# Miniprotein binders against b1l550, part 158

Target 1, 279 residues: b1l550
Amino acid sequence: MRLPEELLERARDIHSEAPSHRIKLDRVGSFGLKVPVEFKGFLLLAEADVWVSLPEGRRGVDLSRQVEAIYELSNPPKDPFSLCREAAISLLEKLNYADSSGVSIRFDAPLQDGESLKYYGVEISSIASDEIINKIRVEILGMTACPCTAELIRAYKSSEIAATHTQRSLGILEVSTKAEHPDPDKLASIIERAMSSPLRTYTKRPDEGGLVIRSLSNARLAEDVVREMIHLFLEEFGHLPEDTHILAAVRSMESVHMHDIYAERSFSLDEIRKEISSH

## First folded at step 12 (miniprotein)

Design p33E
Fold by ESMFold2-Fast, scan of step 12:
Structure p33E (fold): chain B 279 residues (1-279), chain A 94 residues (1-94)
Amino acid sequence: as target 1 above (279 residues)
Amino acid sequence: GEIRITVEIEKDGKYIRFEYTITSPEELELALEEIERIIRMVGADRIRITVEASSEEEAERLADEFRELAERLGYDEIEVTREGNRFTVEAERE
């Protein structure tokens, strides 16, 4: 049922009223919006969250202005990085009582894999205040092979190609920077190169054998993968501002255990350079 | 009962696909509004919407509703195909 439009003119403006308690809120917004985006020649349906800070003296946020901010910029679809940044700025322009705004956009990014596509997870954010902070998180699955079991079997059989257990491992790179968002394809590439081998969308038996042999010949602990990801990240993205913050992590879904193995390192570029240069 | 909706849209040879599982009339109304909004944002050249309803009678009623959606979106070539509890609406601009 639709109420008479004349009632809107007579109703109180609830959002502009004083709240029951004078407490500032950090994030108030519309979460789980569906927005189309253009990513590297693909049309994708992304999920977006938009929010603003709410001052202690204001009861609520104008949610309709929040959805307007992102929807206007999504028609026609544009790249998710420009959308994220421009929507965050637009939120502050439309909602002048806010001290800060933010936008997050999540999607599964296509990556060419032979004649088919595989997908990896991307989440980007822009948080606007007197400056803009851009964040990106990339997650992609790969394979790891256990070096410890490989060494035991090599000792037992005197084999040149060690047998060991393999498992899926999730690699994670998250970057927070005042610079533009890093290219997620490059982040995904770093993660895959740090693994024992990448995963394939479709593999025939001879190709499966090759993938397994590559993995066995390149056995790595979760700890090894994290260190390699950091090394490769510094080679590709060491030019970013020194206060850029990075999280590198691996979650190994161990085929011989009921539990997972997890390794991570958080650091700023300034911190890691000083650490690596010390002897 | 449940209604399952699959939406496929195309713009300049690029595609997106998304789905809904609907368990109430209220959810259906929201899904239709969201579908219309996404299609308008994309400026889709072609759409294909497949719906699985709880009954043949429900499918027939909903087929008319989705045909009207395609007409409101400005598609001039609309084809509706029914198969028991399932129907597909395919629409494109000339």
Scores: ipSAE 0.591, ipTM 0.866, lowest interface PAE 2.0, mean pLDDT 86

Design p33L
Fold by ESMFold2-Fast, scan of step 12:
Structure p33L (fold): chain B 279 residues (1-279), chain A 94 residues (1-94)
Amino acid sequence: as target 1 above (279 residues)
Amino acid sequence: GEIRITVEIEKDGKYIRFEYTITSPEELELALLEIERIIRMVGADRIRITVEASSEEEAERLADEFRELAERLGYDEIEVTREGNRFTVEAERE
């Protein structure tokens, strides 16, 4: 049932009223919206969150206007990066009491894997105020091989045998920048190159043997992978603004443990350059 | 009882698939609105919606609702297949 128009006209405008306590809120919005996007020739169903800041003198946010902002820009589906940035700007235009706005979009990105496809996780956001800050987080699975066990077996056998255990490892790169979002495929590539080897969707015996040999010949600790990711990131994206912030991390699902190993480093480009230049 | 809905849509050879588990009439109404919105945004050439209802009587009612949805979306080729408490609505533009 719909309420009569007369009731709506006479009802209080709750959102514009003074709140019980004059406290600013940082993020008020609609979370978990389903929006279709076009990514590199694929049609994907993404999940989006939209929000704005709420000033201390206003009780509530116009949630329907938030939803309208992103839905209008999603018909027809467009690339998620343009959608993210444009929706954040549109939120500020539509909700003029807000000091800032934000949009996050999450999806699984296809990546060519020989003659098939594999998927990696992407989450992007744009936060708009007097400037725009773009954030991207990429997560992709790869393989690592334990150098400690390899060395132990070598010492035990006094031979050239490169035997060790392998495991799945989740690589993570997160970038916050005033520049445009970095290309997620390049971030995924950095993560995979830092690993002992990438994972494959399908392999034939010769290809499988090659990946195993590669992994065993390129044994790396989680700590090694994080350092290599940072090195490769600086080679590819060192041109970003100095106040760009990066998180590099690896979560190794150890095959010989009931728990995971985790290693990470957060830094700004300015910070890491000073650290590296000291020696 | 629960209702399970699987939605598959196609546009220019590209596909997306998503699902709902419905536990209330209000949730069903919201799901139908969201399904319609996504299909309209995509401009889908073909849709396939499969529903598992909690009873045959419910399946009959819901089959009519989803058929009407396909008609409102402008599909001119609509096929509804029902078996017990399960049905599939497949629709396309000629």
Scores: ipSAE 0.619, ipTM 0.866, lowest interface PAE 1.6, mean pLDDT 85

Design p33M
Fold by ESMFold2-Fast, scan of step 12:
Structure p33M (fold): chain B 279 residues (1-279), chain A 94 residues (1-94)
Amino acid sequence: as target 1 above (279 residues)
Amino acid sequence: GEIRITVEIEKDGKYIRFEYTITSPEELELALMEIERIIRMVGADRIRITVEASSEEEAERLADEFRELAERLGYDEIEVTREGNRFTVEAERE
């Protein structure tokens, strides 16, 4: 059902009214919108959040203009990176009372895995004000193997081959930059290479054995994985602006504990280079 | 009870699938609007919408609603099928 348009002429403009308290709000918007996107040849249904800052003298935001900003740019579906940046800019143009805007887009990214596909998590955002800051967060599962238990078992059995427990570990890379969003497939690759081994969607027994052997031969602490991720990130993306901020983290779901192990490091490119150059 | 709607949309051999769990008439109205918007944005060549409701009569009624939607969107080949307690609306255009 749709109410007559004539009612709009007699209704109060609630959003432009003075609020009960003159307090600025940082983010006001529409969260959980479904928008189709094209990612590396795939059509995906992404989830988007859009928001703007709200000044102290205005009661609310114009919902229709806010939602229109991203919907117009989603027809036809385009890559989520361009959509994110262009929608954030459009929000500021359409909502002139705002001094900043933002758009976040989340989706599960397909990655070729032999004859199958596996998926990793991607969240991108663009925050627009006097400048544009682009953020990307990639999360992907891999496998780690404990080097401590490996050493104990080797000593116990006087064996050349280490046996140890393995577990799923979630690797996380988050990048905030004034440059374009980094390629999420490259971020996912960095995470997987830092792990003891990647996970597979489907394995036959010989392939499964190979992954286990690879993991055991590359036993890594959560701390080792984070350091390796940072090292590999700098090799691939060290060219980004010096004020680029990175979060590298891993959450290891330890198979011998009822709790997880977590390791992280946040840094700017300027900060980490100065740290690494100091022996 | 709950109404479950599964939507599959195809464009040039690419497809997306998503679903809704509906518990109110207001949620249903919003879901119908969102489904239509996504179909239009994609420019879908083919759609497949499956509805499952607590009553057979309600499910059939919703299937008719989606059949009408497909007609409004210009699909020229529309089929409604029943498989047990599910109704599926498939529509395609050349």
Scores: ipSAE 0.526, ipTM 0.837, lowest interface PAE 2.3, mean pLDDT 86

Design p33R
Fold by ESMFold2-Fast, scan of step 12:
Structure p33R (fold): chain B 279 residues (1-279), chain A 94 residues (1-94)
Amino acid sequence: as target 1 above (279 residues)
Amino acid sequence: GEIRITVEIEKDGKYIRFEYTITSPEELELALREIERIIRMVGADRIRITVEASSEEEAERLADEFRELAERLGYDEIEVTREGNRFTVEAERE
């Protein structure tokens, strides 16, 4: 059973009323929506957040119209990038009191790894106002090997291959741009190439030994990985608008410590080019 | 008691799988509405829903409810299998 529509017509419109305090809110919306998307030939169930700004004189937002904006565009499922941008625009059209809107979509992206798949994290967003700003964050695990311990072992005992500790490291690239979202597979590739080696979903012992040797031969500090990620990003995406903003970061889950090591750099393309060209 | 729901959806050879852990009747109603919405959005050719209920009596009642869901979604071939407090609804369209 549901309530008669006669009661709904007679009820006060609470959302249109004046609030107790005249304070603007930056984001008011529906968070944690499940929406199916099509990504590179895969059908995925993504998690979405939708929001709008709320002016100081209005008590609440029409949450039903927010949900309607993204659900209408999700039937049938489409690519998450178009969905993100189109839903943000639709929110402003449906909720005329808002001066900005946003949509964020999160999913685990499949990546071909030999005969199987591995997954990496993707979060995209589009924020609409007088212009549209597109953001993407990619997180993927890889391996690093400590060059400091390797050098100590080499110095104290001669060996062709120096022993050192290895650990999982999480690489992070986040891009904010007025252009279309960068391809997340290319961002994931940049992160993996910057690492000592990528992680594999399945390896046989001979192949596993090869990956370990590769990691040991390519030992890198978290700081080295961040710098390499930035270098590789500029090679692939240096064509983006100069005001594009990037965050590159690595979190190393150190096998010899009870704590993690973290390194990051945020920059605009304009800023980093001036820094590099000064050399 | 705890109810576990596993939903598997197929469309044109592509698959999604998702799960719920339900602890109240209110959560169950919300889960059912969300499941229906996702299936309709996808336009799924085939679905498989497995439910582990708190008791055999609850499983019997819910099996009928999920069968009716498959009927409302327009599936032509519906099979319900129950064993103890667990049941599976498999449904497909031509």
Scores: ipSAE 0.632, ipTM 0.878, lowest interface PAE 1.6, mean pLDDT 86

Design p33W
Fold by ESMFold2-Fast, scan of step 12:
Structure p33W (fold): chain B 279 residues (1-279), chain A 94 residues (1-94)
Amino acid sequence: as target 1 above (279 residues)
Amino acid sequence: GEIRITVEIEKDGKYIRFEYTITSPEELELALWEIERIIRMVGADRIRITVEASSEEEAERLADEFRELAERLGYDEIEVTREGNRFTVEAERE
């Protein structure tokens, strides 16, 4: 039931009151909102979180104003990067007691896969304060093949292409920057090129055989994949500001083990350049 | 009882589909508000909403609510179909 608006004239402004305890909160907002977005000519339903900081002297935030702000900017649907940045800025303008705001938008991005589509995960954020920080995380599955087992079987069988175990591996690239969000398709491409082979939405037997042969001919440790991802990232995005922070990671779901293998590296562009240039 | 709602929205040949599994009255109210908001934001030419509930009576009641929603949103062609405990509301603009 919706109460009459006339009651608002007599009601206390609870949100502006002093709290029971004078403690600042870092993030207060509406989480899990469904928002339509336009991405690469597709209409997608994304999930959004919106939030602001809350000062120690104020009891609550105006959650309705937060929700309306992002929804107004979503009508008509627009690209999720502009939506993310504009909503974060709008939240600070609308809620003047806050000293920071943030928006995160998550969706499954379509990627052309022959005559079909496959999907990879995207999460973007914009955090606004005295500056704006943009963050993007891309996750996509690929295939890896074990070079250690391949070498043992090659030695045993004297084959040009050794048999080995293959497994699905999740590649992760996360970028935090003062520049605009990197293109997620380029990040997804970097991850897939670093793998032994990409995965397909649908294959027939000849195509399936080709992917397996590609994977076996390009066997890579999780450690190899992370290093290749970093190398390819620097080729494509080395122009970003020096304080750009990157996380590159792989989780390999090992088919011959009861557990996963995980490798990661986080770095700033300044840090990695100095490390590579030491030789 | 548990309610499942499937929403399909089309605008200029572009298409989205999403689902709700609802286990409380509060979740239902939020879902109904969210569905209407998304339809309005998209400016959908066609909508298709399918409702399943443990109770046939509950599913029919919700289907009627979505029919009324389609009327309020200005859809001029509205059809409601039933298959057991599943009701589908389809609506389009001229």
Scores: ipSAE 0.452, ipTM 0.802, lowest interface PAE 2.7, mean pLDDT 85

Design p33Y
Fold by ESMFold2-Fast, scan of step 12:
Structure p33Y (fold): chain B 279 residues (1-279), chain A 94 residues (1-94)
Amino acid sequence: as target 1 above (279 residues)
Amino acid sequence: GEIRITVEIEKDGKYIRFEYTITSPEELELALYEIERIIRMVGADRIRITVEASSEEEAERLADEFRELAERLGYDEIEVTREGNRFTVEAERE
C-alpha cells in the first residue's frame, strides 16, 4: 500500500531528530538484500548487507539512501569485489553524518571441475572510513583420510596401501587486508591442494576410484591440512601488507565418530614470518 | 497457506535462479517487490516464475499477478502453464 505523497511533506523527519538516549551505534543498515552480480563470466544472485555508523545525536539512518547506493552500482550487474568497495565508499558520500560504512556480499562461486562445475562459498566485505579494509572468507569441501587408522591397518595386515576412514572436511580461509580482495579461486585452490583430495560434483566410476586412491595415498590430519594451507597461502599471497590478518581452519566431519574434529590458526603476516624465522 | 515461488532470470544466455517460501502477506509483498527489482537490474531477456500453493485458486491468482508484471515490464511473449497446483509464467523479449 502507498500513502499520498502529500503526507510525506507534512510528516516529521524522524531520522534527523535527537534520540531518546545519546549513544553512538556502530552498524545500522539494510541486511539481506538480493543483488545480481557478474563473477568471472557468470551471472549470480548474491546476498548483501549495507550499513553505516550512527552518531549519538541522530535518531536514525536513511535506509532508502543505503539501498539506493548499492542498487545504483548494481545496474547493470558488476563484479562483486568492485561493487563491495564502491558501495562502501558511496555510502559515506551519501550519508555525511556517518564516520564509517560497510558492505558485505555473499555468494556461491562456480569452479570448473573437470567436465563439470562445482560451487564453493564466498563472503566478502569492505569497511570504509579513513581507509578501506577488505575481507574475504572462502569455504570449500574436500576429503581427508585418517593416517592413524591407515598405519594401524598397515601394521596389522602388512598392506602396501592401508585401508582407513575418509570423510568430508570443510576448509576455511579468511583474509582481512588493506589491499584488494584476494582472488577467491586461488584461495579455494589452496584449500583443495592442502586436503587429501578434492571433491567432485560428477564422476564416472574410474574417476571415483582415482579420487579414493588419491585420498588414501595422501592421508592427512586436520592439523596437517591447516599447516599446509598456511604454507601454500604464504607462497601465493606473502606479498600482501604485513598487517594482513588470516584465519586458516578445517572442520573434519569424522565418519567414525558422532563428533567433528576442528583445527585453526589465526595470524598476521608479520606474526607468522617472525614465528617461522625463529625456527 | 504456504506458497512457494521459484524465479529464473536470463540475460544473454546467462541465468540466475532463486526461491521463496511465503508464510505471510508481508513476506509476499516483499518478495514481489524484490523480484521486480532484480528483473529490472538484470535487464532480463527471459523470465520464468513458478508459483505453487496448497490452493489451486491461490496459485492461479498469484500467477496472474506475475503475468501482469511481465506485461508491465514490456515482455512481448507471455505464456502461463499449469500442472495441478503449480502455475508457471514464462516471458520473453523478442
Scores: ipSAE 0.470, ipTM 0.812, lowest interface PAE 2.6, mean pLDDT 85

Design p34D
Fold by ESMFold2-Fast, scan of step 12:
Structure p34D (fold): chain B 279 residues (1-279), chain A 94 residues (1-94)
Amino acid sequence: as target 1 above (279 residues)
Amino acid sequence: GEIRITVEIEKDGKYIRFEYTITSPEELELALKDIERIIRMVGADRIRITVEASSEEEAERLADEFRELAERLGYDEIEVTREGNRFTVEAERE
């Protein structure tokens, strides 16, 4: 049931009132909105969050204006990068009491895999204030093989046997920059190349054997994968502004343990260049 | 009881599919608003909405509501089919 609209004309404007406590809030908004987007020729249903900062003297945010900002820009569907940036700017224009705004858009991105498609996770954000900061996070599953167990088996058998356990590993690359969002397909490629082998949507036995052999021949610790992701990132995206911030991480779902292994490194391009050049 | 709604929409040979699991009247109202909004934003040429509920009566009532939605949205070819407690509403413009 909805209340009559006539009541709105007589009701207090709660959002414009002073709050019970004069405390600024960093993010207030509408989370979990469903918006269609066009990505590389595909129509996808994305999930969006929109928010603004709330000053200490104002009780609440006009949620209808937030939702209107992104919905107006989503009809017809457009690419999620332009939508993210333009919606963040629109929020700041429509909600003049805010000093910052943000938009995050999440979707599963298609990636060509032989005759089929596989999907990887993408989350993009744009945060608007005196400047615009663009952020992208890519997550994709791959395979890792343990070099420690491989060495133990080789020593035990007194031969050059490449036998070890394998497991699914989640690779993560997150980039925050004043430049345009990096191409998520390139970030996904970096993650997959850093791992022991990629995962496939469909594999016949000969192809399955090939993936296993590749993984065993390219055994890597989670720590190895993170370092390789950073190396490959710098080769592909070293041209980004020096204040670009990167997070590289791997979560390995170890098949021989009841717990996961996790490795990560955060850095700015300026910081990592100085670190590498000091050696 | 639990209600499951599956929505498929198509525009110029491109399509999206999404699903709702509904356990409350409030969730249902929000899902219905989301579905209509997404269809309008996409400008879908074809829609297919499947409803499953524990009760045949509940599923049929909801299917009728989606049929009415398709009529309001201007679809001229609307078909409702039933398989037990599962109802499918298909609508298109040619």
Scores: ipSAE 0.587, ipTM 0.857, lowest interface PAE 1.8, mean pLDDT 85

Design p34L
Fold by ESMFold2-Fast, scan of step 12:
Structure p34L (fold): chain B 279 residues (1-279), chain A 94 residues (1-94)
Amino acid sequence: as target 1 above (279 residues)
Amino acid sequence: GEIRITVEIEKDGKYIRFEYTITSPEELELALKLIERIIRMVGADRIRITVEASSEEEAERLADEFRELAERLGYDEIEVTREGNRFTVEAERE
């Protein structure tokens, strides 16, 4: 019978050898690991990637030690932010030949929706070197409607399906900072508030009519939604360091076309404040 | 053919659910190892693993593997149920 320890010992011998070509690799690691996390009272199964840099003089990384690092820190399950940061630091300590490390954790976050739950996408990362950079990306679906509101309300009352301009839109906020990860629930809230209306897990016919009317009364282009997301982000998270980088984006899945509309803006807090104050 | 494995685990009233769609023997071996590690790390009080395969024989074989896994992990009550080519293994620990 072959014990796991024998496989780990054998792998280490090979990794220490000189490579065929003396080339540094930026990211080498274990991708797609399943790891339990505790998020706001829920036990969730997250997917994790762990990696380190590999110097030009070393053939391979100790993949088993990478897996051990994150699994040791995830037992018992803990919040994904602490896990992400601590695992990235631990990787550098355990793999001293590396000059950088990273951990990414992805999961679907539950969000209260009346008597039910809906879900939004979260991906967090921590990249460690001489400093730690924390990244978070939140994606959530909502509704948008063309701002020709009077005409669209009239069209909503007609029997022609092509008369409506409502569609599903994916809102995206990504933040990269030297501070702690922003709260993803707050990022999701910003995205939903910027939309014409949120989507719900379950609606009855009368409630569905109300959502359509709400969307038409609060009509916004994808471009309007991105600008509103940025405005709301600055109100909530303007306290973050000035070198914090943000991506705000919307992908509108056009109901009357086969193509999507996409709008985005990337910026640093320093950059956007100077832009706003100069106008 | 394609195999679907749905894993539901509970710890202190909290739930985790995930699914694997498997199209190769290599993917299956990795999924089995990951499922075991996740159950161990969570320290789950209850587990429910559902296996669907194009072959009843293959689904039953995998269900038996999960039943044996639950036994090895110390679960006290283990039940295997069948509905067509879908097998569900439920196990509970105090």
Scores: ipSAE 0.000, ipTM 0.269, lowest interface PAE 15.7, mean pLDDT 78

Design p34M
Fold by ESMFold2-Fast, scan of step 12:
Structure p34M (fold): chain B 279 residues (1-279), chain A 94 residues (1-94)
Amino acid sequence: as target 1 above (279 residues)
Amino acid sequence: GEIRITVEIEKDGKYIRFEYTITSPEELELALKMIERIIRMVGADRIRITVEASSEEEAERLADEFRELAERLGYDEIEVTREGNRFTVEAERE
């Protein structure tokens, strides 16, 4: 049963009333929505946040219109990048009192790994105002090997192959741009190539040995990995607008310490090109 | 009290699983709408919804709502099972 239309006509429109205090709010919306998305042939459940700015003279937002915006665009399931951008635009069209809107969508992306799958983290957002700004963050685990311990062992044993400790490291690439979202698989690939070796979902003993040997032969500091990630990013995505902003970071979960090592660099394409010399 | 809903759906051999932790009537209403829309959008061949609540009566009532939902969506075989304060609704098409 529905309420009669007459009750809706005489009910107070609380959201359009004056607030107790005339203060603008930057983000008001529905957070933690579950939405299906289709990513590279996979049907995934993503988690979405949708929001709009709220002017100082308005008490609240129309939450049902926010949810309708993403519901309508998620049927049938579509790629999360189009969903993110289109929903942000739709929010401004449906909620004309807002001067900005945003949508964030997060999910674990499958990546082919031989005959198995592995997963990496993706969070994308689109923020709409006078322009649209697209942001993507990719996080993937890899392996690093300590070059300091490797050098000590090499000197001690006169070995041609270094022995050292290895650890899991989390690589992070975050891109904010007026262009379309970069392909997250390419960002994940950049991170993995910058590491000592990638991690696998499942390995047999011979395959495991190969990963360890590759790591030992390619020992890298967290600082080395960040610099390599930036180098590889510029090779793949240097064509993006000059005002594109990037964060490259690595968190190394040191196996011989009770703490992590962290290295990062934030930059715009314009800034980094001026900092490094073109040959 | 707190309600936990686990939804598992299948379409053409593809699987999706998600959970809701619900602490308010508003969250419950939103979750129910989202679950229905996701099942409809996916065109799921098989669904499995598990409800756990502080109250057995509350969990049973909600499980009945999901059973009715499966009936409305045209699922052919609907089964409801109980293990303590946990109710599972399983439905499949064809």
Scores: ipSAE 0.000, ipTM 0.314, lowest interface PAE 14.3, mean pLDDT 81

Design p34Q
Fold by ESMFold2-Fast, scan of step 12:
Structure p34Q (fold): chain B 279 residues (1-279), chain A 94 residues (1-94)
Amino acid sequence: as target 1 above (279 residues)
Amino acid sequence: GEIRITVEIEKDGKYIRFEYTITSPEELELALKQIERIIRMVGADRIRITVEASSEEEAERLADEFRELAERLGYDEIEVTREGNRFTVEAERE
C-alpha cells in the first residue's frame, strides 16, 4: 500500500528533528538484508548489515536511503568486496550528517571438494570515516590429532604410527586492514594447512583411512595450529600495512573431554615483527 | 504475531533460498522491498514464496501481495496453494 502524497506534504520530517535526549549513537541502520553477490563464479545469497553513526542533534536515520544505496550497487550482482567498500562510501555521501558508515556482508563460500562442494564461513566489512578500514573473518573446520596421547601409546606399545584421539577443530582468521580485503580462499587454505588434516564432505573407506593416517602423522595441539596459522599468514600476507590487525584462533572440540579447548592470538603486523625479531 | 516468509528462486539452473522471521511492521516493509529487489536483480525464471502467519487473514493478505508482485514482474504461470495459515505462491516464465 502507498499513502497519498498529500499526507507526506503535511507530515513532519521526524528524522531531522532534535531528539528528547542529545546522545550520539554509534550504529543505526538496516540489519539482516538479503543481497545476491557474485563470488568466484557462484551466485550466492548473502546477508548484509548497513549502518551509519547518528549525531546527538538528529532524531533518526533515513533507513530507506541506506537500503537503496546497497541495492543500487548490487544490481546486477557483483563481488561482495567491491559491494562492501562502495556501499560504505555511498552511505557517507548520501547521509551527510553521519561521521562514519559501515557495511557487513556474510555468506557461506563454496570450495571444490572432489566431485562435491564444502563450505566455509566468510564475513566481510568495510567501515568508512576519514579512511576506509576493511575487515574479513574466515572460519573453516579441520581435524586435529592429540600428540600427547600419541606419545603415551607409543611409549606403552611400539608401533610405526602411534594411536591417538582425533577431533574436529574450528580455525578462525580475522584481518583488519586499510588495504583491500585478503582473498578468503587463501585464508581458508592457511587454516586447513595448519590443521592435522582437512575435512571432507564425502569420502569412501580408502580415502577416509588416508585422511585419518595423515592426521595421526601430523598430530598438533590447538596451540600448534594457531602458531602455524600465524607463520603461514606472515608468509602470504606479510606485505600488508604494518597497522594491519590479525586474530588467529582455534576451537578444538576435544573427543575425550566434555569441554572444548580454545587458543588465540591477536596482533598487529608491527607488533609481531618486533616480537619475532627480538628472538 | 510472528510471520515467516520463505523465498526460493531459480535462474539458469541455479537455486537460491532465503527466509525471513518478521516480528514488526517495519521488518515486514523492508523484507517485501528486499524480496522484490532480489527477484528483479536475479531475473529469476521461477519463484516460490511461502508465507506462514498466526492468522489466516494475515497470511492470505501477504500471499495476495506476492501474487500481485509476480503479475507485475511478468510471470506467465502463477499458482497459489493454501494449507491452513500457510500460503504458497509459485510463478514461472514460459
Scores: ipSAE 0.000, ipTM 0.296, lowest interface PAE 15.7, mean pLDDT 82

